# VH-VL binders against q9umr5: the designs that were tried, part 2

Target 1, 268 residues: q9umr5
Amino acid sequence: SYKPVIVVHGLFDSSYSFRHLLEYINETHPGTVVTVLDLFDGRESLRPLWEQVQGFREAVVPIMAKAPQGVHLICYSQGGLVCRALLSVMDDHNVDSFISLSSPQMGQYGDTDYLKWLFPTSMRSNLYRICYSPWGQEFSICNYWHDPHHDDLYLNASSFLALINGERDHPNATVWRKNFLRVGHLVLIGGPDDGVITPWQSSFFGFYDANETVLEMEEQLVYLRDSFGLKTLLARGAIVRCPMAGISHTAWHSNRTLYETCIEPWLS
Short names: E, the ipSAE of ESMFold2; O, the ipSAE of OpenDDE; V2, 0.75 times the mean of E and O plus 0.25 times the DockQ between their complexes.

## First folded at step 1 (VH-VL; framework fv_dargistotug)

Design d1g
Fold by ESMFold2-Fast, scan of step 1:
Structure d1g (fold): chain C 268 residues (1-268), chain A 122 residues (1-122), chain B 106 residues (1-106)
Amino acid sequence: as target 1 above (268 residues)
Amino acid sequence: QVQLVQSGSELKKPGASVKVSCKASGYTFTSYAMNWVRQAPGQGLEWMGWINTNTGNPTYAQGFTGRFVFSLDTSVSTAYLQISSLKAEDTAVYYCARTYDILTGYRPLDYWGQGTLVTVSS
Amino acid sequence: DIQLTQSPSFLSASVGDRVTITCRASQGISSYLAWYQQKPGKAPKLLIYAASTLQSGVPSRFSGSGSGTEFTLTISSLQPEDFATYYCQQLNSYPTFGGGTKVEIK
């Protein structure tokens, strides 16, 4: 039989957003037990990411413990960062495929409707003043705000992303790396027409340099230093990159062609 | 050098309120979270929650919402626990204890205050 | 909430004895387990964190082991000052303590 699937939603989302994904999984892998976690839904998705990681950890432990053959994670948008941290903080996770649907793995630097809702007078160029404050770091979106023009502030003030990426030292870094490396497959999905994740290559561990030129994963210091295991996973053949054009940010979990191409093959 | 010094014992009647203080010294107060732990007479340790000393945001364990309030005065490096509408079941020694790592709040408690005995009786 | 069960609840041993205390978690907690010593009338003192890392200043006769759901605290050669109650604490989710193990020296 098929391994259970755990789904983690994104910013301002709920389990209802995944109704099409569940339909696709039921069609291609009938009998799969799919659990969409109803934690930090809607406005609660703005809570600090470490708080969300703690809550999701409590929910996934019994599911993983009951599944001797392992589980798969499908993590959408902000949820992909939650799943990144889960894989690092859990010494005993049994995740086979971690499927990241358009998640800002290296951070976000873009003017989006979500940011405008929360900070309506802010432009991406001045959001660093809010996000890199203690108050700003109490909002999930600021936890992965990565201003390439203020990288020193990002490194010193980011309470979440800089730490899970190993961009700033943390006492747990060695254990987090060991734990993350237990994952069977890291499936990265994203594309140029997403319209929200900026740069879209953040979903593939690429990001802006100080001139806003995108450097791909293999040119990032976190990869070159193997800070949390990306280089080791790539050498092991465990990283899958599945870019697809023509898909907007809210459509990654409801596009059949994307599901068949990028997700279905990794749901053993 | 690191010290957490708590206020003295309190004897209260049911329905009263109490405010316990925990003054920190020997380290940068806002770099470490402060936890509260309760121990009823003859019983084990019970974690009540923690407060982020940098933001002032409290997190309460289940069972310690409502009547229990964590607060700070960073100008004097002091954390506070307030208990309102006291009940006999609140009789316990209340400890403050710092968390090594401010980032997650779920680190071991490396330094403890001496404890404050709160007795609630008629 | 994750429950921690300590065994035994009580033990008596002689100076020089090897003592082991077990802590079992109701769910996997990785290595996020700490051990504390509490002497009568005193605040608890951190002995071990991350299941096996000895806190600075703690005597080397104390050691911890385990991961997942089964953990042990060992005192290799019990001393008179080790008369105390020992608690495990999980830090994988909202922290919870075990019920404690009271060690009395004969």
Scores: ipSAE 0.000, ipTM 0.406, lowest interface PAE 17.3, mean pLDDT 88

Design d1h (at its last look DockQ between E and O 0.01; V2 from the best seeds 0.00; counts 0 for: pae E 19.2 > 2, placed apart)
Fold by ESMFold2-Fast, scan of step 1:
Structure d1h (fold): chain C 268 residues (1-268), chain A 122 residues (1-122), chain B 106 residues (1-106)
Amino acid sequence: as target 1 above (268 residues)
Amino acid sequence: QVQLVQSGSELKKPGASVKVSCKASGYTFTSYAMNWVRQAPGQGLEWMGWINTNTGNPTYAQGFTGRFVFSLDTSVSTAYLQISSLKAEDTAVYYCARGSRFGELYYPFDYWGQGTLVTVSS
Amino acid sequence: DIQLTQSPSFLSASVGDRVTITCRASQGISSYLAWYQQKPGKAPKLLIYAASTLQSGVPSRFSGSGSGTEFTLTISSLQPEDFATYYCQQLNSYPTFGGGTKVEIK
């Protein structure tokens, strides 16, 4: 039988968004137990990411305990960052495939309708004033706001992303790296037509330098220093990159061709 | 250098109140939670709760609600523990200790105040 | 609340001895366990966190091991300055401490 699949949703999202994904899995891997976690839905997705990690952790522990052969994670958008942290904080996770659907792994630096809803008068160039304040860090979107023009503020103020990426020191960094390295496969999915994740290469651990030129994963300090294990995973052959053009942000979990190409091969 | 400096010892009668201070220096006060730990004479360590230094919201362990109040003065990087209606069983050394934020778990108590002895006797 | 049970409550040892202290949790806490040393009249000092990671400046004779519900603190060759009370603490939920182990001169 197939390993169970755990699904983690994104910002302003809920389990309902994955109805097509569940249909695809049922068609190609009948009998798979799929659990879409119904936590931090809608506005609650704005809660600090560490709070979300704790809640999702409590939900995944019994699922993993019932599956000694392992589980797969499918984590969408902001949910991919939650799953990054889960893999690091859980000493006993048994995740085989971690499938990241268009998640801002190196952060976000772009205007979106989500940000305008939360901060209607702010431009991306000025959002650092809000996000890198104590008040701003109480919102999930600010936990992964990464302004390439104020990297010093990002490194000092980010309560989440800078820590899980090993960009700022944390007492548990060594243990978090060891835990993350237990993952079987890191499957990265994203594309240029997403329209929300900016730069879209953030889904593949690429990001802007101070001149807004995108540097790919292998040029990032977090990779070069192997801060949480990316270089080790790549050397092990455990990183899969699956870019696809023509897919908007809300379609990653409902496109059959994407499912068949990028997701289905990693669900054993 | 990170330092937590607590107020001096207090001798109080039953029914009085006491306010212990813990002044932080050497780091950004609002980036770390402040924990309070009690140690009765000859006894072990007992966690009382924490306060989120960013929001001011306190969380109390079971047994430390009602008479115990955690508060802050962010302008002077100081956390406070107030105990009202003091009882003899409140006699203890009270420590402040730097730790995790609300929602950020797994963080050890890496720096401690020197402790404040509160003695309650008639 | 997650309860931590330390054993022994006290032990007598001589300089140069290998000392072992155990801490058992009532629930699984992964590796989120810290060890503290407290000398008479002093605040506790962090020795080990994440079950086995030595705090900066702590002598290498101190080591920690374990995961889940069973943890051990070991002092490989006891020194005069190591006579103290040792506490374990879980950080997987709201913090709780073990009852302490007093290491006394034999």
Scores: ipSAE 0.051, ipTM 0.628, lowest interface PAE 6.9, mean pLDDT 90
Fold by ESMFold2, look of step 3:
Structure d1h (fold): chain C 268 residues (1-268), chain A 122 residues (1-122), chain B 106 residues (1-106)
Amino acid sequence: as target 1 above (268 residues)
Amino acid sequence: QVQLVQSGSELKKPGASVKVSCKASGYTFTSYAMNWVRQAPGQGLEWMGWINTNTGNPTYAQGFTGRFVFSLDTSVSTAYLQISSLKAEDTAVYYCARGSRFGELYYPFDYWGQGTLVTVSS
Amino acid sequence: DIQLTQSPSFLSASVGDRVTITCRASQGISSYLAWYQQKPGKAPKLLIYAASTLQSGVPSRFSGSGSGTEFTLTISSLQPEDFATYYCQQLNSYPTFGGGTKVEIK
């Protein structure tokens, strides 16, 4: 039998967005129990990410308890950051495949329609003034905002991303790394035509340096210091990178070729 | 040093069965799909399907169900093609070919086995 | 299934000639097309993927172009070792191969 699959949605999203992904799983892996978590949908997806992590943790515990062989996570966009935090804070998770579907894993530095709606007079170059304030950290988008030109503000003000990356010292760093390393596979999915995740390489733990040159995962300080286990996972052969061109941000969960190439192989 | 080494040629009578092996080396076997491709004498390439090397789940092209079975032994990094109830029209070279890996570069079928000739004659 | 039609099915050319082989898809496949070379008695060898990207170790006289439904493999200066059959393959859906183009030299 197939392991259960838990799906976590992204910003301004809901469980309905995943109907095609559910159809693909049912066709190729019949009998798989798939749960699309119906939490923090719509405007509630703007709540602080630690609040979302707590709520999602409460929802996944009974699912994992009923599946001692393990579960898979498919986590889309902002949901991929929620899932990565879950892997760190849960001492006893049994996740085999963590499938990160176009998620801003190293952060976001780009203008989007969602940002224009929330902050209509701001652009990426000045959003640090809002996001790196206590008020701004009450919004999920600002919890992973990563301005490469104000790295000292990021390191001091980020209440979420800098912590789960191990970029700021905290007493749980060793335990979170240990927990994260219990995952079987980390499957990273994204592509250059996404149009929202900026840089799109954030989905693969790449990000801008101070000159806006994209450095790949292996060039990032968090990888080199192995601060939360990326270097260890890569050495173990547990990281899978699956880039695909021609897919926009809202289409990742409704493309059959993407599913067959990047997702299906990991739904044991 | 990626290599796919297939088992030797087979001469069979109609109604028999055959099992072709494809042993992989030089890469992580479970990170790439394994494809099977048929080429009848003097004819072109025909995709038969693929097997997910992580889950063991096969996908068969139209016309390759029933008598054709893909399987794995991941402990020895080997994929298998079994053909039952052999017919004269099954005479062909059968190739294994590595599918695309998830990662930075997209490779359709970048490495192929040397091929296994299966001859079915009365 | 997406059908691929190669033309010509056979051609004869001299060493040094420019050779062009076409592959037409029955529906759009973006740039998800590969080209393979197969010499007699040998397995196919990947030449080009993503319509135009040259595989490592393949001579620069080989090039690919096209998108959507029409694709071209070009050999700019045919060499004696290029005697082979060439196949296109689409990967926009479950893979299919073209019928092949046999290239004879001399």
Scores: ipSAE 0.000, ipTM 0.382, lowest interface PAE 19.2, mean pLDDT 88
Fold by OpenDDE, look of step 3:
Structure d1h (fold): chain C 268 residues (1-268), chain A 122 residues (1-122), chain B 106 residues (1-106)
Amino acid sequence: as target 1 above (268 residues)
Amino acid sequence: QVQLVQSGSELKKPGASVKVSCKASGYTFTSYAMNWVRQAPGQGLEWMGWINTNTGNPTYAQGFTGRFVFSLDTSVSTAYLQISSLKAEDTAVYYCARGSRFGELYYPFDYWGQGTLVTVSS
Amino acid sequence: DIQLTQSPSFLSASVGDRVTITCRASQGISSYLAWYQQKPGKAPKLLIYAASTLQSGVPSRFSGSGSGTEFTLTISSLQPEDFATYYCQQLNSYPTFGGGTKVEIK
C-alpha cells in the first residue's frame, strides 16, 4: 500500500484548494490515505509560524504514529516553511518525501498583491520597518521576510526563518539539523512564472545578495555552512529540484502536468 | 494616565547581577513594545533593545547581547532588565520607554520611566 | 547602524532667542526622526516625531523640519524652561540617537 500523504496549505488558503491534487493522487495512487490539514485557514494563516508549527505538529503526530512505514508531506507556499520547521523540531518524524510546493524556502522579498493587501501604504523596500519591529514577527509573512538590504535586521529580528536556517545561533540548531536530516527526500518545486514567490528561486533556496543578484542554493551561506543540512542532503542525493515554467502561484497544486512530473514520482 | 515606574537605584560590585523593573500603568501593557535605553554619566542616550510585550520576544542591540536579558511579567504589567557579570562600565542610568504598536510607521518613545541608576564599584 | 551627528554640541543662548539645532544622518532616513528634550536628572521627553509632528502637550514654539539626511529642531523664542539637552533619534532602522545638544544660558 502507498504511504499516507499529509498536505499543508499556504497563506489565506484552505483544504478546498487541494481538491484537484486529491483527485490526481486518488487516480494515480489508489488507496492512498490523503489528509489535508484544515488548520490556520484564511486569516488565521497570518498567525506566527511557530504557532502554526505547533498546531500542525499536534495534527501530524497521530497520523505518523499510525504509519510506521512513513508518510509523505506536500506543503504548499507558506506551508512549505511550516513543514520544514516541523521536520526540524520533530526528533521522531518519519517523513519519506517532503515536497515543497512553490515555497519561499529562502524567504520573500517581493511586492505582491497579498503584500499590498496587508500593507497598502508600504512598499517592499520599506516593509523591513514593520516586519523587523517588535510586532512584525507576530505575522507569518514577516516570519520569512528576507530583506537583502537589511541583512542585519533580518538576522537579528527574524524569529523564524533565520532560526530554521541556522543563520542566527541558537541552542537547538544542532538538534534541528539532525531532525531535518531524517527526511528521505527533499523535493523542491517552483518556477519563474510563479508571480508571488520573489525571487522565484527562493523555492530552491536561491536568493538575492546585497545587489539583488540571485544566487543559487550552493552559493548560500546556509548551504556552505550546512547550517541545517542542505549540503548533506545534496551530497547523499536527497534533494530533487523540479523547476517548471508557465505555472502561476495559485496553480501549483492543480496542474496535472506538474503533478505527474514533480509530485507523483515521490509518492511511491 | 500612562506611567512607567522603575525600581530604585542599585549599588553593585563587579561580577554581581542586577535586575531593574519597569511597571507600566494607564494603558494596555501588551499592546506596546518596551524599549530599554542606557545613559552613562555625562553621556548620551543609547538604545539597548526592545521586547515584544505580547510574545516576550526580545531584540538586543549590538553590544548588548549575552549579559543583558529582557523579560516580562505581564500579570503585573512589568518589564525587567537583568544585567549579569556587572562591570564598572555598566554604571549608568537605565530607562524603559514605551515603543510602538503594529502598523505604526513612526515609533517614537512617547513615555519613559524615571530611570534607574546602577552603580558598579568595588 | 545609522549615525546621527548633532550640531552644535553646545549652544549658549538667551531667553527670547531663536534657537536652531541640526541633526545629520549618515544615510537617508526619510522622515523617521524624533526629537527629545532631557533636563538634568530627568528622563527624556518626546517633542517631535516624524520629523515635524509636534507631540501632544508640547509648546508650539518647538518645531521640526527636514527629510532625508538633514533635520532641524527650532525653538522660535527660547524660554527659561527650555534650557536642556536635546537629542535627535532615527527610527528608520534600529533606533539610534544623536550625541545631543546642550542649550545653556548665555
Scores: ipSAE 0.271, ipTM 0.729, lowest interface PAE 2.1, mean pLDDT 93
OpenDDE, second read of step 2: ipSAE 0.260; ipTM 0.726
ESMFold2 (binder alone), look of step 3: mean pLDDT 93; pTM 0.950

Design d1i
Fold by ESMFold2-Fast, scan of step 1:
Structure d1i (fold): chain C 268 residues (1-268), chain A 123 residues (1-123), chain B 106 residues (1-106)
Amino acid sequence: as target 1 above (268 residues)
Amino acid sequence: QVQLVQSGSELKKPGASVKVSCKASGYTFTSYAMNWVRQAPGQGLEWMGWINTNTGNPTYAQGFTGRFVFSLDTSVSTAYLQISSLKAEDTAVYYCARHWGYTLSYEGYFQHWGQGTLVTVSS
Amino acid sequence: DIQLTQSPSFLSASVGDRVTITCRASQGISSYLAWYQQKPGKAPKLLIYAASTLQSGVPSRFSGSGSGTEFTLTISSLQPEDFATYYCQQLNSYPTFGGGTKVEIK
């Protein structure tokens, strides 16, 4: 039998978005128990990420407890950050494959329709004034806003991403790293035609420097310091990078070729 | 089970220094931040900052840089607050309190406090 | 820094009364708000965390509500042992405390 799969959705999203993914899994791995978590749907996805982590944690505990052989996580967009924190805060997770589906792992710095809806007068160069305020940190999207021109403000104000990436100190950093390292495989998926995640290489732990030149994962201080275990995972052969062109942000969970190439091989 | 025990009261002259201790027991010392909070006589609670017990790195609130130093001795599960060049305005009860950081569980809040150390600065 | 404003600063009430204390944040803090009780000469005691969750061992007459910028602590039937000062605290950013509300029992 196949390990159960837990799916975590993204910003302004819900379980309905994964109907095609469920069809693909049923076709290739019949009998797989797939649980798409219906928490923080739609506008509730704007709630602070630590609040979402607590809610998803409560939902995944009984699923993991009933699956002694382990589970797989498929976490889409913002949901990939929820899953990053989940793997760090849970002392008892039994996740084999963590499949991160176009998630801004190093943060977001780009104008999107979602940001314009929430902050209509903002542009990416000015959003740091809103996001790095306490009011802004009430919104999940600001929890991973990473302005490369105001890195000192990001480090001081980010209540979520800077902490889980080990970019700002936290007393639990060593425990978080130990817990995260229990993951069997970290499968990173993303691509240049996403159109929302900016830079798209954020899905692979790459990000802008102060000149907006993308530095890849191995050049990041987070990786070089091994702050939460990326260097250790890479040395263990546990990181899978699966970039694919031609896929827009809302299509990652409904593209059959993407599923067959990047997801299916990791659903033991 | 979890216990934070602070050193005894101190009476100091202006210009002197003081070092307050906070000894932890009943949990893994390096898994939680240690916070310092002061309360001047008849006044409210004021957060001074926290120290990462795993890395030893302190974070100070505005107004508590320079004269105030947070340190650790992990071998005895103890956090320290040192105040140099004492002023009359430093007269207060100083508390240590542990927390986990940004979480909605009770561990993200100041559930466990030391009993407080009264520091009196007078000539 | 996020400023927390408590009202009233002082209140006097009879045993059995329902009392409400408010805490207003200068900016949004989601539900990262706690309430503490401090009795004279003692360290503060956590009563409520995450705005509305009652800490284990705290009497059910204490309740909290609110989110964002407006929060309330309610004591449904004031008891003699509730003589204390109550503080709100936010932990959405660097921790800050409200000014406190001293409850005097008549």
Scores: ipSAE 0.000, ipTM 0.416, lowest interface PAE 14.8, mean pLDDT 88

Design d1j
Fold by ESMFold2-Fast, scan of step 1:
Structure d1j (fold): chain C 268 residues (1-268), chain A 123 residues (1-123), chain B 106 residues (1-106)
Amino acid sequence: as target 1 above (268 residues)
Amino acid sequence: QVQLVQSGSELKKPGASVKVSCKASGYTFTSYAMNWVRQAPGQGLEWMGWINTNTGNPTYAQGFTGRFVFSLDTSVSTAYLQISSLKAEDTAVYYCARYGDYLRSFPGAFDIWGQGTLVTVSS
Amino acid sequence: DIQLTQSPSFLSASVGDRVTITCRASQGISSYLAWYQQKPGKAPKLLIYAASTLQSGVPSRFSGSGSGTEFTLTISSLQPEDFATYYCQQLNSYPTFGGGTKVEIK
């Protein structure tokens, strides 16, 4: 039978967003046990990411324990960062495929409707003043805000992303790397028409330099230093990159062609 | 069983050096960072720094650079703290402590502690 | 360095009392906070990590709450073995400890 699938939603999201994804999985892999986690829904998705990691971990432990053959993770948007941390903090995870669905793996630097709702007078150039403050780090969005013009502040103030990416050292870094490396496949999905994730290449571990020129994963210091295992995974053949044009941020989990091309092959 | 066992108490004169050991057992030594914590008589806990047990790279807190050296011998699962040019203000109990409980969902805490080593610097 | 201010520094209590200790951080530390118990002549013992998660083997009368900059440790019904010094610790950056709260018999 098919391995169970665990789904982790994104910012201002809930399990209802995945109804089409569940239909696709049932059509291609009938009998798959799919659990969409109903934690940190809606406004609670703004809670600090480490708090979300703790809650999601408590939910996934019994699911993984009951599936000795392994599980798959499908993690959408902000949820992909939660899953990154889960794979690092769990000494005994049995995840085969980690499918990251348009997640800002190197961070976010762009104006979005979500940020304008929370910080209506702030532009992306000014958000570092809020996000890299003690108050700002209490919001999930600020935990992965990565201002390429204030990289020193990002490295010093980021309580989440800089640590899980190994951009700032942490006592747990060696064990987090070892745990993350147990993943069978890291499937990265994203595209230029997303409209929310900025730069969209953040979903593939690419990001802006100080001139806002995008440098791809292999040019990133975290890759070159193999800080949490990206270089090792790529050498092992475990990283899958599946970019697709024409898909908006809220459509990644409801596009049949995307599912068949980028997700379905990794659910066996 | 998981435990950290430290070397015995030391009595030293100002200007001398001391080397405290911390032997780990019951777990994979290189999978957890080792921390050093100091407690002066009647005072609170003060973090001195940590050493990456896999790479051997030490990180020192402000105030513990120069005279303090963290090192390892992975073949015997032991971490060391060496203090050179001892001063009276170095008199304290020195603890080693493991960083971790990665099975619980958040950056761990110091879950396993050595029993402490009293270093007394007196003339 | 992130500074932790712990209050009260000293507390006299009776068996059965509800005890609350507060820890305030100089900047946001999310849930990167642990609580330790230390008895005279002994190493500290981990009670709570991730601000609110009880360490295995620690009695349920101990609980932690808070996030960001304000945290509390609560002992719901103080027992004779709970008379000790309690320390908070942040692990968001270079670890730092609070000044300690000594809980003694009234």
Scores: ipSAE 0.006, ipTM 0.449, lowest interface PAE 13.8, mean pLDDT 88

Design d1k
Fold by ESMFold2-Fast, scan of step 1:
Structure d1k (fold): chain C 268 residues (1-268), chain A 122 residues (1-122), chain B 106 residues (1-106)
Amino acid sequence: as target 1 above (268 residues)
Amino acid sequence: QVQLVQSGSELKKPGASVKVSCKASGYTFTSYAMNWVRQAPGQGLEWMGWINTNTGNPTYAQGFTGRFVFSLDTSVSTAYLQISSLKAEDTAVYYCAKEPYIWGSYRSFDYWGQGTLVTVSS
Amino acid sequence: DIQLTQSPSFLSASVGDRVTITCRASQGISSYLAWYQQKPGKAPKLLIYAASTLQSGVPSRFSGSGSGTEFTLTISSLQPEDFATYYCQQLNSYPTFGGGTKVEIK
């Protein structure tokens, strides 16, 4: 039998987005129990990420308890950050494959239709003024806003991403690292034609320096310091990188070739 | 401007087949999902399913599997609905409808074709 | 399968009246609710999406409210062109439509 799959959606999202993904899983792994979590749907996806982590944690506990052989997580866009925090805060998770679908793991620095909807007159260069305020940190999208021209403000004001990435100190960092390292596989998926995640290499723990030149994961301080276990996971052979061109942000969960190449092999 | 133009009305006998077209213009065809909606005379709207214009993969609502086939031709920005073994109960106006996003709060059927009346009678 | 119940199914109103239509979902759908207007012989026209966001070009007399399972469409001052059938639709799962509300002249 196949391990159960838990799906965590993204910003302004719900279970309807995953109708093709569920079909693909059913075709290739018939009998797989797939649970798409309908928490923090639509506008509720704007709630602070720590609040979302608590709610999703309560939902995944009984699923994991019923599957002693383990579970897989498929986490899309903003949902990938929720799943990163879940793996860190849960002492008892039994996640085998954590599959991150185009998630801004090092943060976001780009104009998108969602940002224009929330902040119509703001440009990416000015959004730091809103996001790095206490009020801004009450919105999920600001929890992972990472302005490379104001890294000092990001480090001091980010209540979520800077902490889970170990970029700023936290009392629980050692426990979070230990818990995260329990994961069997970290499968990173993303690509240059996403059009929303900026830089797209954020899905692979790459990010802009102060000149907006992308530095890859192995050049990041969080990797070099092994702040939450990336260097240890890579040395263990547990990190899978699966970039694919030609896929827009809304198509990662509905592209058959992507599924067969990057997701299907990790659903034991 | 976004426009969806459907083929003209059809009068068919029971057991025949029909193929309705929906030609899109004014946007990138493969970037947005296409839905099919049916409305029987004097009745409400009934969602039949959708097709992912990027992947070509159709999804059918319960009750619209088997005789109903969604397809597309991306070279001419056209979606198709084929109904085989027509029954009197298939008499309805069939609409194609575009989604602006396949996920997110922007989800809606923002533009509709004018509709194609399919009448099944002896 | 998410069921949407619209009430009333029919109402008679006069120009200038405030009209309210309710849509109830059999389970939570967050804000994934759209409202459409359909005139006889015409395709439906999107009025409101995300429960409360007015579609570009739609008059401000139309407004939507609600979340979860209870939603309302309000027309603050009915105009002659507003006599039509209105449908709610959920897009939280596979889309379903309400049964429609016909608004006709008193």
Scores: ipSAE 0.006, ipTM 0.474, lowest interface PAE 13.1, mean pLDDT 89

